# VHH binders against 6-phosphogluconate dehydrogenase, NAD(+)-dependent, decarboxylating (gndA), part 44

Target 1, 299 residues: 6-phosphogluconate dehydrogenase, NAD(+)-dependent, decarboxylating (gndA), of Haloferax volcanii (d4gst8)
Amino acid sequence: MQLGVIGLGRMGRIVVDRVLDAGHEVVAFDLSAEAVAAAADAGAEPADSVADLVDRLGDDKRIWLMVPAGDAVDATLDDLDPHLDGDDVVVDGGNSHFEESVRRAEACSAAYLDCGTSGGPAGAELGFSLMVGGPQWAYDELTPVFDAVATGPDGHGHMGDSGSGHYVKMVHNGVEYALMQAYGEGFELLAEGRYDLDLESVAKTWNNGAVIRSWLLELCEEAFREEGSDLGDVDDHVAGGSTGTWTVQEALEQEVPVPLIYQSLAERFGSRADDRFSRRLANRLRYGFGRHEVARKDD
Below, E stands for the ipSAE of ESMFold2; O stands for the ipSAE of OpenDDE; V2 stands for 0.75 times the mean of E and O plus 0.25 times the DockQ between their complexes.

## First folded at step 19 (VHH; framework vhh_7z1x_3)

Design b08 (from z05 with Y109W; at its last look DockQ between E and O 0.94; V2 from the best seeds 0.82)
Fold by ESMFold2, look of step 19:
Order: C-alpha cells, then sequence, then structure tokens
Structure b08 (fold): chain B 299 residues (1-299), chain A 127 residues (1-127)
C-alpha cells in the first residue's frame, strides 16, 4: 500500500525503511531537506511540503506522523486537515500524552490512530511494539503497515478507543521505570556486596531460564559486557521521566495505587541532584539534637 | 561563516505595515526550515513563524496569525516577514533563526531547536 510519513528523524526513518522493505510505497516529508533526500535515497518518494505529500498519496490517504510531541503535532494536523476527509487515516506515532490524542481525534477530519511506539532505535532491526487506539476499521485497514513496522503480526494490537494507544504506552513506561529501578538495585547489591562477581555472567545466567528474564535484562548483560561490572565512567544521572510522571498523575486521578512506579520515578528525580537540601538539613539536625560532628563542604 | 542578517526594521505607526528581510550566507539556505522570533522590551523570546525549506508549509503563533506572512526566495537566499496591522505590543527586536534538530541518541526521538541566529532588527510601533 502507499503510506505518507511526516517526520524523518531516526524513529520516522525506521518506519520508512521497514515499510519499504516490506514492499510498500512511501511518500516522505520532513522539515529537513537532508532527511527527505536520505529517505529518497532509501527508496521513498520525496515530497516538498505537506500539501505535496497529500497530492502524491491520492484517494484514501494513509499518513503516519513521527514528529515531536506537542505543538508540532498540532501544526502538522492543521496543515493536513484541509486535505483530509473521513476515509483518510492519520497515525500519530509520536510520544503524545493520551488526553491530547483524544482531543486530536475529536478535531481531526480523518480517522485518527494514536500509536504508542516501544522499542527505541532497536526497532530498526527488531521492529516495534505498537499499541494503537482509535476506530477499529482504521486499525484493520493499516494492519499490513503495522505488520511491517512492528516485530510482526503479534507486535501490534488495537487497544481500544481513541487515546487508549498512548495511554497503554504511558503505563508501559511506568512499568519500565519500576523494572529498571529493580534491576538497578539488585545489581548494585551484587556489585557492592560481599562477593567479587562478574555481572555480565550473572545477567546472562538469569536471562537463560530465570523468572526475571527480559529484554531489559539482556540490555543489562550488554551494558556489563561493554562497560565492565563497575560500569566504567557511566554517570548516575537519569534523565527523562515525562511519561512516568504522566503514569503517576493518572494513577492519582483514578485512585489506583502504584507505589513501586511512584518510588521509581522519585529515585529518577533524585538522581539529578548531588547536593540535596533535605540531606544537608538532616545532617545539620544531627548536630542540633545529638551534637554529632557535621560534615562541611569546605573540608 | 554561517550568517543571518536581518534588515527592514524601523519606526511605524499603529495599524501600519513593515516587511523584514533576512539574508543567509555560508550554508545551503534551501535545505533549511527558517523561523522568525522576537523579543519585546523586558520580555523573553517569542517564536512567531516557521517556513519549510521549500516554502510549501508555513506555521504561525496565534499572536500573529492572520497579520504576519512568512515567505522565502531560495534563489536569493532570503527569508521574509510581511507584518500588517502592527500594534504597539509588536514592538520588539526581530530575529531570523535556522531550524535544526537535536536527537536524543538513547531514545531516537528528536526536538526542534535553533542553531543560527541573526543579530536582530528593531521594530518600533508607536504613535
Amino acid sequence: as target 1 above (299 residues)
Amino acid sequence: QVQLVETGGGLVQPGGSLRLSCTASGFTFSKYAMNWVRQAPGKGLEWLSLISWSGGSTYYADSVKGRFTISRDNAKNTLYLQMNSLQPDDTAVYFCARLTFKENPETGWRTYTFDVWGQGTQVTVSS
């Protein structure tokens, strides 16, 4: 089939490349002319604008957005909307908050699919896990494209109504935060505990039959292989957190307790500070009550 | 050296019009999306408009939509901003800026950013 792709960063290029490899046709546009040229070198039909992309697609347009979340999505939809009708389908494959996806689905002239995309850059070789919300008929229509972009037919699914795709992806990221924290704590205990262990070997052994095996654990094994058991010069600052924050906010709104996800998010925030006011005060209070020596920065 | 140079600023009365130009040098202008951004006295930067590398797609901030028109002439390496119905709160230094992208190498996602800025041109709207 013929797919328009708007947004040709690394993630958008994975969509283009996989769809082309599966024998489909792609019309591609990006705000970077270099990105468009690179997609064309890979076999896509280049477009000079959103209007040009729409013209090249013909009737019953199928368009996949891989643009930055936020205003860029809205701007792209505004540019597309005069050319769309109810037989067209737009997939938002970006990292939008699910409430924005619901709003956009209501406003869009085409059928709108919110597509939570998991797998990161590894999706180029492995395919993505795709969590799709919106009208069933639109999801069904795009199954050949989802098959190509996902790990395969089992790598995508229709989650439910509009917003459910980005919602499920958001919750997935909350779970991921908790799993990352749990693995991190376990390996830290092993690294700083009483035995001198080869953590690559531990991760490998665990991932071959243990109950806690996972792709995330494979990444732990890889990290230890590449950096050593002491993680070399890898920094302890953990960036990101927007979708984990959304998960916690949603859990609070729905009054569903997610204490492990809450704590893992807090640990991530804590990783960004090396001079915590709370610890400085706690240290100082030991002097006030117990007259303990207080460590000072000027030592 | 990569450069952007704005011209066309000046003093104009409320309700008036003004056309800004931005001349690019040192890079292939036709490969880049371009922006106008302004800074009013005592305020931060305000993004106004973006135009795609071909000129075929344009985007505007709500504050200027319908009054300002962005355009480009790739043969002349020049970006334009036609400003109509100017009001005193449009008084600012106006910059042109080249769009680029910053990719997060871990996630593969990118964001828009501006890597080249002009020196700015003053627009003053007063009676």
Scores: ipSAE 0.722, ipTM 0.901, lowest interface PAE 1.2, mean pLDDT 92
Fold by OpenDDE, look of step 19:
Structure b08 (fold): chain B 299 residues (1-299), chain A 127 residues (1-127)
Amino acid sequence: as target 1 above (299 residues)
Amino acid sequence: QVQLVETGGGLVQPGGSLRLSCTASGFTFSKYAMNWVRQAPGKGLEWLSLISWSGGSTYYADSVKGRFTISRDNAKNTLYLQMNSLQPDDTAVYFCARLTFKENPETGWRTYTFDVWGQGTQVTVSS
């Protein structure tokens, strides 16, 4: 097969490389000429524009987008749409909001597949987990491509109607937030508890057969190996949270309780504050009713 | 030295036209997508238009679509903005900016940004 790939950042390049390695052809475009050149060096056919990419693909356009979520996706689709028809397929492999994916699918002249992509840069070696929403026939048509980009035939699935791929990916990220928080809390207790423990050793032991073994736990072991049990100078600021926010919003709308996901999100938000007014007030109140000592911050 | 220099700004009446130029130096111009951005008095920066490194793809903000045309001459290291049907609300300092991207090393996802800016050229639309 021949696949057009638009967006050649780290993630897009992984798509290009895996598709090429599987024996398929790739036409590649990016707003970075250097990224295009690099893809060409890897064996992709370079395009100098979206229109050029479409022209090079010929009659059957199969296009994979790995552009930043938001306006860039819309702009790219606007550029593509005049060249596409109902027999063509466009895959959005970015982290788009599922409602936007539904909107885009309805507006797109081609079959639109929203593809949740999990695995991060590690996907270069192993492949991704792909959650795909949209028309079944379009999914089936691109099965060879999904086989190549995913960890294998079992590493991708058709989730359902338009938006379902990004929906499931959203929930996936919510779970990720909660799991990271759970590991964090557990290891914090181990670190601050009554025993002097080698947390790398603990993580290693758990990774070898414990119920809570996972890739995230493997990454914990790696973290303690590289940073030490006290995590060295690693900052406690945790960035991100958009997908977690989306997950909580959807949960509220569906009246599904997700307290752990919410708590994990709240912890991220809290990590970004230099101080908390609520805690400051609480400390002051303790003084008010009990004359408890109030810790003061130095200027 | 990496540099962008805008020219072509001035005073024009409503309904008038201007053509802005941006000359690049100190880097390989043909390797970069380029942008026009403006800042009106008391307002934030507004992205207007983007052109791919080859000039084959162009994108516009809704505010200028149909009125402004972005183009480039890579042989001359020059970016252009043809502005037609100018309105008073088009009054601003206009900047050319080089597109680049930042990538999250942990997630692999990237965002677009601008790393080189011109000094800007003033465009005033007034009767």
Scores: ipSAE 0.830, ipTM 0.942, lowest interface PAE 0.5, mean pLDDT 94
ESMFold2 (binder alone), look of step 19: mean pLDDT 89; pTM 0.882

Design b09 (from z05 with Y59W; at its last fold request DockQ between E and O 0.97; V2 from the best seeds 0.82)
Fold by OpenDDE, fold request of step 21:
Structure b09 (fold): chain B 299 residues (1-299), chain A 127 residues (1-127)
Amino acid sequence: as target 1 above (299 residues)
Amino acid sequence: QVQLVETGGGLVQPGGSLRLSCTASGFTFSKYAMNWVRQAPGKGLEWLSLISWSGGSTWYADSVKGRFTISRDNAKNTLYLQMNSLQPDDTAVYFCARLTFKENPETGYRTYTFDVWGQGTQVTVSS
């Protein structure tokens, strides 16, 4: 089949390459002429505009968006919408908020699929895990594309109604935060505990048959191998957290307790503060009720 | 040296028109999407319009849609902004900016940003 791809960053290019490798045709557009040229070199048909991309596609348009989440998605959809009808399909493969996906699905003239995409840059070799929301028929129509982009036929699934794909991806990221925190706490205890341990060896041992084996744990082993058991000069600042924030917000709205996910998010926020006001106050309060010595910054 | 230079700003009466130009040098202009951005007194930066590298696709902020037109001449390395039906609230410094991308190395997802700016040109709409 033929797929239009808009957005040819790292993730979009992965989509292009995997679809081409599977024997499908691709029409590709990006705001970078260089990215379009590179896709062309890989075997895609280059387009010089959104309209040109649509014109180069067959009667039934199948379009995959991999543009930055937010305004760029809306802008692209606005440009596409006059050219599309109810038999066409648009996939948003970005990290959009699920409520926006619902809004866009309602407004779009074409069938709209929100596709949560997990795997990161490693997806180039392995494929992605794809969580897809939207009309069942549209999902079915794009099964060959999903087979190509995912880790295989089992690497993608139809989650449900519009927004459900990005919803499940959001929850996935919440779990990711909690798991990273759990591994971090465990290894911190091992590092600070009473035994002098080779943490690479520990991670390796766990990766080979333990209950908590995972890709994240494999990455822990790699980290200790490359940085040492003390993690060398790796800083304790942890960036990100937007999707985790969405997860917690949704949990509050649904009145579902997610204390581990929230705690992991809180730890990330805390990592960005060199001096916490709450701890400063606690330090001072100890003097107030117990006349404990107050540690000062100049000490 | 990579450079953008805006021209065409000035004083205009309400309802009037101006055409801004932005001349690019030091890079292959035809390979980049270009933007117009403005900053009004006491306000932050406001994105106005984006044009693809070929000029085949254009986007506008709601605030200027229907009044402003972005265009480009790649042979002349020049970006244009035709501004019609100007209003006092259009008073600002107008900048042209080259679109670039930032990728999150962890997720692989891309964001839009600007890496080259002009010095800006003042547009004043007043009676």
Scores: ipSAE 0.855, ipTM 0.954, lowest interface PAE 0.4, mean pLDDT 95
Fold by ESMFold2, look of step 19:
Structure b09 (fold): chain B 299 residues (1-299), chain A 127 residues (1-127)
Amino acid sequence: as target 1 above (299 residues)
Amino acid sequence: QVQLVETGGGLVQPGGSLRLSCTASGFTFSKYAMNWVRQAPGKGLEWLSLISWSGGSTWYADSVKGRFTISRDNAKNTLYLQMNSLQPDDTAVYFCARLTFKENPETGYRTYTFDVWGQGTQVTVSS
C-alpha cells in the first residue's frame, strides 16, 4: 500500500525503512531537507511540503505522523485537514497525551488512530510494540503497515476507542518506571551487600529462566557488561518522567491506587535534588525534641 | 560565519504594516525551516511563525494568524514577515531563528529547538 510519513527523525525513519522493506510505498516529508533526501535515497518518494505529500497520495490517504508531541501535531493536522475526508486515515505514532488524541480524533476529518509506540531506537532492528486506539475499520485497513512496523505477529493490537492507544502506552510507561526502580533496588542491594558479585553474571542468570526475566533485565546485563558492576561513571540523576506523571494523574482522577508507580516517580524526582529541605528540617527537629548533634553542611 | 540579520523594523502607527527581512549567510538556507520570534519589553520570547525549507508549508501562532504572513526566497537566502493590522502590543524586538532538532537518545523522539538567531530588529507601534 502507499503510506505518507510526516516526521523523519530517528523513529520516523524506522517506520519508513520497515514499511519499504515490507514492499510498501512511502511518500515522505520532514522539516529537514536532509532527512527527506535520506529517506528518498532509501526508496521513499520525497515531498517538499505537506500539501505536496497529500497531492502525491491517492484516494483513501493513509498518513503516519512522527512529529514532536504537542503543538507540532496540531499544526500538521491543520495543514492536512482541508485535504482529508472520512475515508482517509491518520496515525499519530508519537508520544501524545491520550486526552489530546481524543480531542484530535473528534476534530479530524479523517479517521484518527492514536498509536502508542514502544521499543525506542531498538525498533529499527527488533520492530515496535504498537498499541492502537480509534475506529476498528481504520485499524484493520492499516494492518499491513502495522505488521511491517511491529516486532512480531502479536506486536500490535487494537486497544479500543480513540485515545486508548496512547492511554495504554502511558500506563505501560508507568509500569516501566516501577520495574526499573525494582531492578535498581535489587541490584543496589547486591552491589552494596555482603558479597562481591559479578552483576553481569547475576543479570544473565536471572534472565535465563527466572520469573523476573525481561528485556529490561537484558539491558541491565548489557549495562554491567559495558560499565562494570559498579556502573563506572554513570550518574544517579534520572531525567524525564512526563508519561509517568500522566499515569499518576490519571490514577488519581480515577481513584485507582498505584502506589509503586507513585513511589517510582517520586524517586525519579528525588534523584534531581541532593539537599532536601525536608531532610534538613527532620535533622533540626531531632535536635529540638532530642539531644542529637545536628550535622551542618560544613561539619 | 553562520549569520542571520534582520532588517525592516521601525515606528508604525496602530493599524499599519511593516515587512521584515532576514538575510542568511554561512549555511545552505534552502535546507532549513525558519522561524520568527519576538520579545516584547520586559517579557519572554514568543514564537510567531514557522516556514518549511521549501516554503510550501507555513504555521502561525494564534496571536498573529490572519495578520502576519511568513515567506521565503531561497534564491536570495532571505526570510520575510509581512505584518499587517499592527497594534501597540505587537511592539517588540523581532528575531529570525533557524529550526533544528534535539533527539532524546533513549526514546529516539525529537523536539524542535533553535540553534541560530539574528540580533533582532525593533518594531514599535505607537501613535
Scores: ipSAE 0.730, ipTM 0.904, lowest interface PAE 1.1, mean pLDDT 92
ESMFold2 (binder alone), look of step 19: mean pLDDT 89; pTM 0.879
OpenDDE, look of step 19: ipSAE 0.835; ipTM 0.947
ESMFold2, fold request of step 21: ipSAE 0.686, 0.679, 0.650; ipTM 0.892, 0.891, 0.877
ESMFold2 (binder alone), fold request of step 21: mean pLDDT 89, 89, 89; pTM 0.877, 0.877, 0.872
OpenDDE, fold request of step 21: ipSAE 0.851, 0.852; ipTM 0.954, 0.954

## First folded at step 20 (VHH; framework vhh_7z1x_3)

Design e01 (from b09 with V116Y; at its last look DockQ between E and O 0.95; V2 from the best seeds 0.82)
Fold by ESMFold2, look of step 20:
Structure e01 (fold): chain B 299 residues (1-299), chain A 127 residues (1-127)
Amino acid sequence: as target 1 above (299 residues)
Amino acid sequence: QVQLVETGGGLVQPGGSLRLSCTASGFTFSKYAMNWVRQAPGKGLEWLSLISWSGGSTWYADSVKGRFTISRDNAKNTLYLQMNSLQPDDTAVYFCARLTFKENPETGYRTYTFDYWGQGTQVTVSS
């Protein structure tokens, strides 16, 4: 089939390459002229504007967006919408908040698929896990494309109505934060505990038959292999967290308790602070009624 | 060294027009998307408009849509902003800015940002 792809960053380029490898045709556009030229070198048909991309597509347009979440998606849709009708399909493969995806689906002249995409840059080699929301017929029409982009025929699924794809992906990220925190705590106990352990060997053993095996645990094994059990010079400042924040906000709104996800997000925020006012006050209060010696800065 | 130089600012009466220019040097202008941004007295930066590297796609903030027109001449390495129907609250310093991207290495997704800015040109709309 012929697929338009708008947004040729790392992730959009993976979509282009995998779709081309599967024998489909791609028309590609990006705000970077170099990104368009690189996609063309890989076999895509270059476009020099959104209007040009639309002109190169036939009737029943199929367009995959991989632009930054937020205003860029809305701006791109504003350009596309005058050229779209109800037989066309737009896929938002970016990292949009699910409520924005619902709004966009309601406003878009084409059928709108919100596609939560998991796997990151590793998707180039392994393919993605795709969580798709929106009209069933549009999902079915794009199955050949989803087959190409996903990690195989079972690597994609129709989650439900508009917004459900980005919603399920958001929750996936909340779970990921909790799993990362749990592995981190477990290995820290092993590293600072009573035995002298080779953490690569522990992770390797767990990756082979243990109930807690996972791709995240494979990454733990790789980290210990590359950095050593002490993790070398890897910093303890953990950036990011916006999608995990969305998960916690949704859980609060729906009154569904997610205490492990809450705690993992808090630990991530705490990793960014090295002089906590709350701890300084707690230390001072121990003197006030506990008569403990107060630790001072520069001790 | 990348340089962006804005010209064309000045004093105009309400309802008037100005055309701003931004002359680019030190990079291949025709490969980059370009923006106009303004800062009113005592206010933060307000994004106004973006134009694609070819000039084929343009985008506008709601506050200026229909009144301002972004354009470019790639042969002259120049970005333009035609401002019509100017009102007193359009008074600001106007900057041109070059679009670039910042990639999140963990997720592979990118964010738009601005890596180079001009010095700005003052536009004052007053009776």
Scores: ipSAE 0.720, ipTM 0.900, lowest interface PAE 1.2, mean pLDDT 92
Fold by OpenDDE, look of step 20:
Order: structure tokens, then sequence, then C-alpha cells
Structure e01 (fold): chain B 299 residues (1-299), chain A 127 residues (1-127)
């Protein structure tokens, strides 16, 4: 079949390559001419505009979006919508908020599939895990594409109604945050504890049969191999957190406690602060009740 | 060295029109999407319009949709903004800005941003 792909960043390019490798045709567009040219070199048919892409796809339009979440998705959909009808399918493969996906599905003239994508850049080799929300018939129609983009037929699933794909992806990321925090805390204890340990060796041992083995743990082993057990000059600043925030917000609305996910998010936020007002106050309070020396920044 | 130079600004009465130009140099102009942005006094930067590298696709902010038209001539390395039905609230410094991408290394997803813009041209709409 033929797939239109809009957005040819790292993730979009992975979609293009995997779909092509599976024997399908791709029409590709991006705001970077270089990215379009690179996709063409890989075997995609280049488009020079959204309108051109639509024209090249013909009567049955199947379009995969990998554009930045937010306004860019809306802008792209606005440009596409006049050319789409109820038999066409649009997939949003970005990290959109699930409520926005519901809104967009309702507004879109085509069948709208919200597709949560897990695997990151590493998905280039193995494929992604795809969580897809929207009409069942549209999901079924694009099964060959999902087979190609995912780790295989078992690497993707229809989650349910519109928004459910991105919803499940959101929760997935919340779990990811918590797991990373758990591994981090464990290894910190091992690093700061009473034994001088080779943490690469520990991670390797755990990766080979332990209950907590996972891809994340494999990545821990890699980290220690490349950076050393003390992680070298790796900074403690951790960026991101939007999907974690959304997860916590949803949890509050549903009255579902997610203390580990919240704590992991809080740790990320805390990593970005040069100092903490709460700790500054605590430091000063010690003087108040015990006349303990107040540590000063100029010391 | 990448350079963007805006021209065409000036004083115009409400309901009037202006055409801004942006001349690009120091890079392959036809490979980049381009933007118009503006900054009104005491306000932050406001995105107005985006045009694809070929000129085949255009996008507009709601504030200027139907009044402003973005276009480009790749042979002349020039970006244009036709501004019609100008109002006092359109008073600002207008900038040409080159689109670039910031990729999240963890997720692989990218965001749109600007890496270069000109010194700007002043547009004043007043009776």
Amino acid sequence: as target 1 above (299 residues)
Amino acid sequence: QVQLVETGGGLVQPGGSLRLSCTASGFTFSKYAMNWVRQAPGKGLEWLSLISWSGGSTWYADSVKGRFTISRDNAKNTLYLQMNSLQPDDTAVYFCARLTFKENPETGYRTYTFDYWGQGTQVTVSS
C-alpha cells in the first residue's frame, strides 16, 4: 500500500524506512528540504507541499503525521482536512495529549487514529510498540503499516475509542518515569553504600535472569560500561516530564493514587533547581530552634 | 554568515497596506522554511506566518489570517509579507526568521524553533 508521511525528523524517518523496507510505498513531506531529499534517497516519493503529498496519494489517502505536538498538528490537519473524506485515514504518531486527540478526531473529516509510539530512536532497528486509538475499521485498514512500523504483528494493538492510544501511551510514560527512578535509587544506594562495587557487573548479572531485568536495565548496564560506575561527568539534570505531568493530572481526576509516578516526576523537577527554597528555609529554621550554624552560599 | 535583512516597514493609516521583504544570504534559502514574527511594544514575540521551503504550503496565526499573505522568491532569496487591512494593534517590529528544529534525544521527537532572524523593520499603524 501507499502511505503519506508528514514530518521527517528522526521518528518520522524511522516510520518511512520501516514502511519502505516492508515493501510499501511512501510519499514524504517535511518543512526541511534536506529531510525530504534524504527520504527520497531512501526510496520515498518526495512531496514539496502538503497539497502535493495529497495529490500524489490519490483517492485513498492514508497519512501518518510525525510533527511536533500541539499547534503544528492542528495546522497540518487544517491544511489536510479540505482534501479528506470519511474513507481516508490520518494517524497522529506524535506525543499529543489524549484530550486533544479526541478533539481532533471529532473535527477531522477523515478517520483519525491517535497512535502512541514507544521505543524512541532505538526503534529504528527493532520497531516500535504502537498503541492505537480510533475507529476499528481504520486500524484494520492500516494493519500492514502498523506491522511494518512496530516490532511486528504483536507490537501494536487497538486500544479503543479515540484518544485511547495516546492515553495508554501517557500512562506508559508515567510507568517509565517510576521505573527509571527505582533503578536510579537502587544503583545510587549501591554506589554510595558500604561496598565498592562494579555497577556494570551488577547490572549485567541482573540482566541475566533477575526478576527486575528489562530494557531499561540493559540501558543501565550500557551506561555503566560507557561512563563508568561513577557515571563520569554525567550531570544530574533530567529534562522532560510533560507526559508524567499529564499522567498525574489524570490520576487526580480519576482519584487513582500514583505516588511512585508522582515522586519520579518530582525528582525530575527537583533536578532542575540550583537550590531549593524549602531546604533553604529548613537550614535557617535549625538556627531558630537550636542555634545551629546556617550554611551560606558564600561560604 | 547567515544574514536576514527586513525592509518595507513604515507609517501607514488604519486600513492601509504594506509589503515587507526579507533578503536572505549566507545559506541555501530554498532549503528552509521561513517565518514572519513580530514584537509589539512591551510584548513578547508573536509568530505570524510560516511558508514551506518550496512555497507550496503556508500557515497563518489567527490574528493575521485573511489579512496577511506570506510568499517567497527562491531565485531572489527573498521572503515577502503582504499586509492588508492594517490596524493599530499591528504596530510592531516585524522580523524574518528561519525555521529550525530541536530534537529531543530521549524521545526522538522534535520541536519547531528559530535559529536566525533579522534586525527587524518597524511598522506603525496610526491615524
Scores: ipSAE 0.836, ipTM 0.948, lowest interface PAE 0.5, mean pLDDT 95
ESMFold2 (binder alone), look of step 20: mean pLDDT 87; pTM 0.852

Design e02 (from b02 with E106K; at its last read DockQ between E and O 0.97; V2 from the best seeds 0.83)
Fold by ESMFold2, look of step 20:
Structure e02 (fold): chain B 299 residues (1-299), chain A 127 residues (1-127)
Amino acid sequence: as target 1 above (299 residues)
Amino acid sequence: QVQLVETGGGLVQPGGSLRLSCTASGFTFSKYAMNWVRQAPGKGLEWLSLISWSGGSTYYADSVKGRFTISRDNAKNTLYLQMNSLQPDDTAVYFCARLTFKENPKTGYRTYTFDYWGQGTQVTVSS
């Protein structure tokens, strides 16, 4: 089939390359001329604008967006909308918040599929896990493309109504936060505990049959192999957290308890502050109650 | 070295028009998307408009849509902003900026950012 791809960063190029490798045709556009030229070298048909891309696609357009979340998605849809009708399909493969995806689906002249995409740069080799929301007919129509972009026929699924794809992906990221924290705490106990352990060997052993095996644990094994059991010079400051925040906000709105996900997000926030007012007050209160000497900053 | 130089600012009456130019040097201008951004007195930066490398796709902030027109001449390495129906709220320093991207290495997704800016040109709209 013929697919338009708008947005040719790392992830967009993976979509292009995998779709081409599966024998489909691609028309590609990006705000970087260099990115368009690189996609053309790989076999895509270059376009010099969104209008040019649309013109090259003909009737019943199928367009996959891999642009930055937020204003860029809306701007791209505004550029596309004069050329779209109800027989066309737009896939948003970016990291939009699910409520924005619902709004866009309602406003878009084409059928809109929100596609939560998991796997990162490893998707080039392995394919992605795709969590797709929106009209069933549009999902079914794009199955050959999803087969190519995903790990295979089981690597994608129709989650439900508009917004459900980005919603399920959001929750996946919340679970990932909790798993990362749990592995981190476990390996810290092993590292600081009573035995002198080779943490790469521990992770390897767990990855070979233990109930807690996972891709994240494979990444733990790799990290210890590359950095050593003490993690070398890896910093303890953890950035990010927007999708974890979205998950917690949604859980509060639905009154569904997610204490492990919430605590993992809080630990991430805590990693960013070395001068915690709460701890300073707690230390001062020890003097007021128990007459203990108070530790001072830089003592 | 990359250089962006804005010209065409000045004083205009409400309802008037101005055309800003931005001359680029030190890079292959036709390979980059370009932007106009403004900063009103005491305010933060406000993105106004983006034009693709070919000139074929243009985007506008709601505040200027229908009044401002971005264009480019790749043969002259020049970016333009035609500003019509100017009002006092349009008073600001106007910058041209070159679009680039930062990629998150874990997720592979990128964000838009600006790596080079002009020095700016003052536009003042007053009765």
Scores: ipSAE 0.733, ipTM 0.904, lowest interface PAE 1.1, mean pLDDT 92
Fold by OpenDDE, fold request of step 21:
Structure e02 (fold): chain B 299 residues (1-299), chain A 127 residues (1-127)
Amino acid sequence: as target 1 above (299 residues)
Amino acid sequence: QVQLVETGGGLVQPGGSLRLSCTASGFTFSKYAMNWVRQAPGKGLEWLSLISWSGGSTYYADSVKGRFTISRDNAKNTLYLQMNSLQPDDTAVYFCARLTFKENPKTGYRTYTFDYWGQGTQVTVSS
């Protein structure tokens, strides 16, 4: 099979390499000439534009997008659209909002597959978990590609109609936030509790047979190994949260309670503020009703 | 040292045209996608157009689509912006900006950004 790949950042290059390693052909384009050259060195056929990429593909175009979510996806699709028809397939492997994926699927001349991609940089060696939405026939046509890019035949699945792939990925990220928060709270209690514990040892022990064993817990063990049980100089600022926000928004719209996911998101937001107004007010209110001492910033 | 120098700005009447130029030095121009952006008084930066390293792919913001044309001459290390049908709302400082990428080390996902731009050139559209 021949696959066009647009976007050759870290994730896109992983797609290229895995597809090539599986014995398929790749035509590759990126806004970085260097990235295109690197892909060529790896065995991909280089293209110098989106139009050139399409021209180099066979009669049935199969194209994988790994460009930044948002306007870049739309711009790329606009560039592709004049060259594609209903027998062609475009995969968006980026982190797009599922509603945008639905919109794009409706507007696209080709069959549109929204592909939630999970696994991070580790996907280079192991493959990704792929959650795919869109037409069943298009999914089936690209099964060899998904086999190559995922952890294997069991590492990908057709989720349903357009948008369902990115939808499931969104929920996945919500769960990720909650799990990270749960591990964080547990280890915080262990760290600040009444016992002096080696947290690396605890994580290791749990990773070897406990109910809560997971890749995230393996990463906890690694963190304690590299940073120490007190996490050294690691700051408490936690970036990100956009996908978690989407999850909570959807939960509200569907009237499904997700208090743990929301709480995890709230903790991330809180981590970005050293001086919370709400806590300042609470501190001052204690003086108001009980004349409790008010802690001041200069104390 | 990377340098970008914008020229071609000026005062024009509504409906008029201008052609901006950006001369690049200090890097291999033909390997980079380039952008035009602008900043109007009291407003933030607005992306206008992008051209791929070969010039084979071009992209435009809705605000300038059909009126502005981005092009490049790699042999001359020069980026161009042909602006037609200019309106008062197009009044701004215009910058050429080199495209660069930022990757999230955790997720591996990439975002577009700019690492270099010039001093800009003033475009004023007024009757």
Scores: ipSAE 0.849, ipTM 0.954, lowest interface PAE 0.4, mean pLDDT 95
ESMFold2 (binder alone), look of step 20: mean pLDDT 88; pTM 0.865
OpenDDE, look of step 20: ipSAE 0.832; ipTM 0.948
ESMFold2, fold request of step 21: ipSAE 0.718, 0.716, 0.685; ipTM 0.903, 0.904, 0.891
ESMFold2 (binder alone), fold request of step 21: mean pLDDT 87, 88, 87; pTM 0.858, 0.863, 0.856
OpenDDE, fold request of step 21: ipSAE 0.845, 0.846; ipTM 0.953, 0.953
ESMFold2, last read: ipSAE 0.727, 0.716, 0.699; ipTM 0.908, 0.901, 0.893
ESMFold2 (binder alone), last read: mean pLDDT 87, 88, 87; pTM 0.840, 0.863, 0.860
OpenDDE, last read: ipSAE 0.848, 0.846, 0.845; ipTM 0.953, 0.953, 0.952

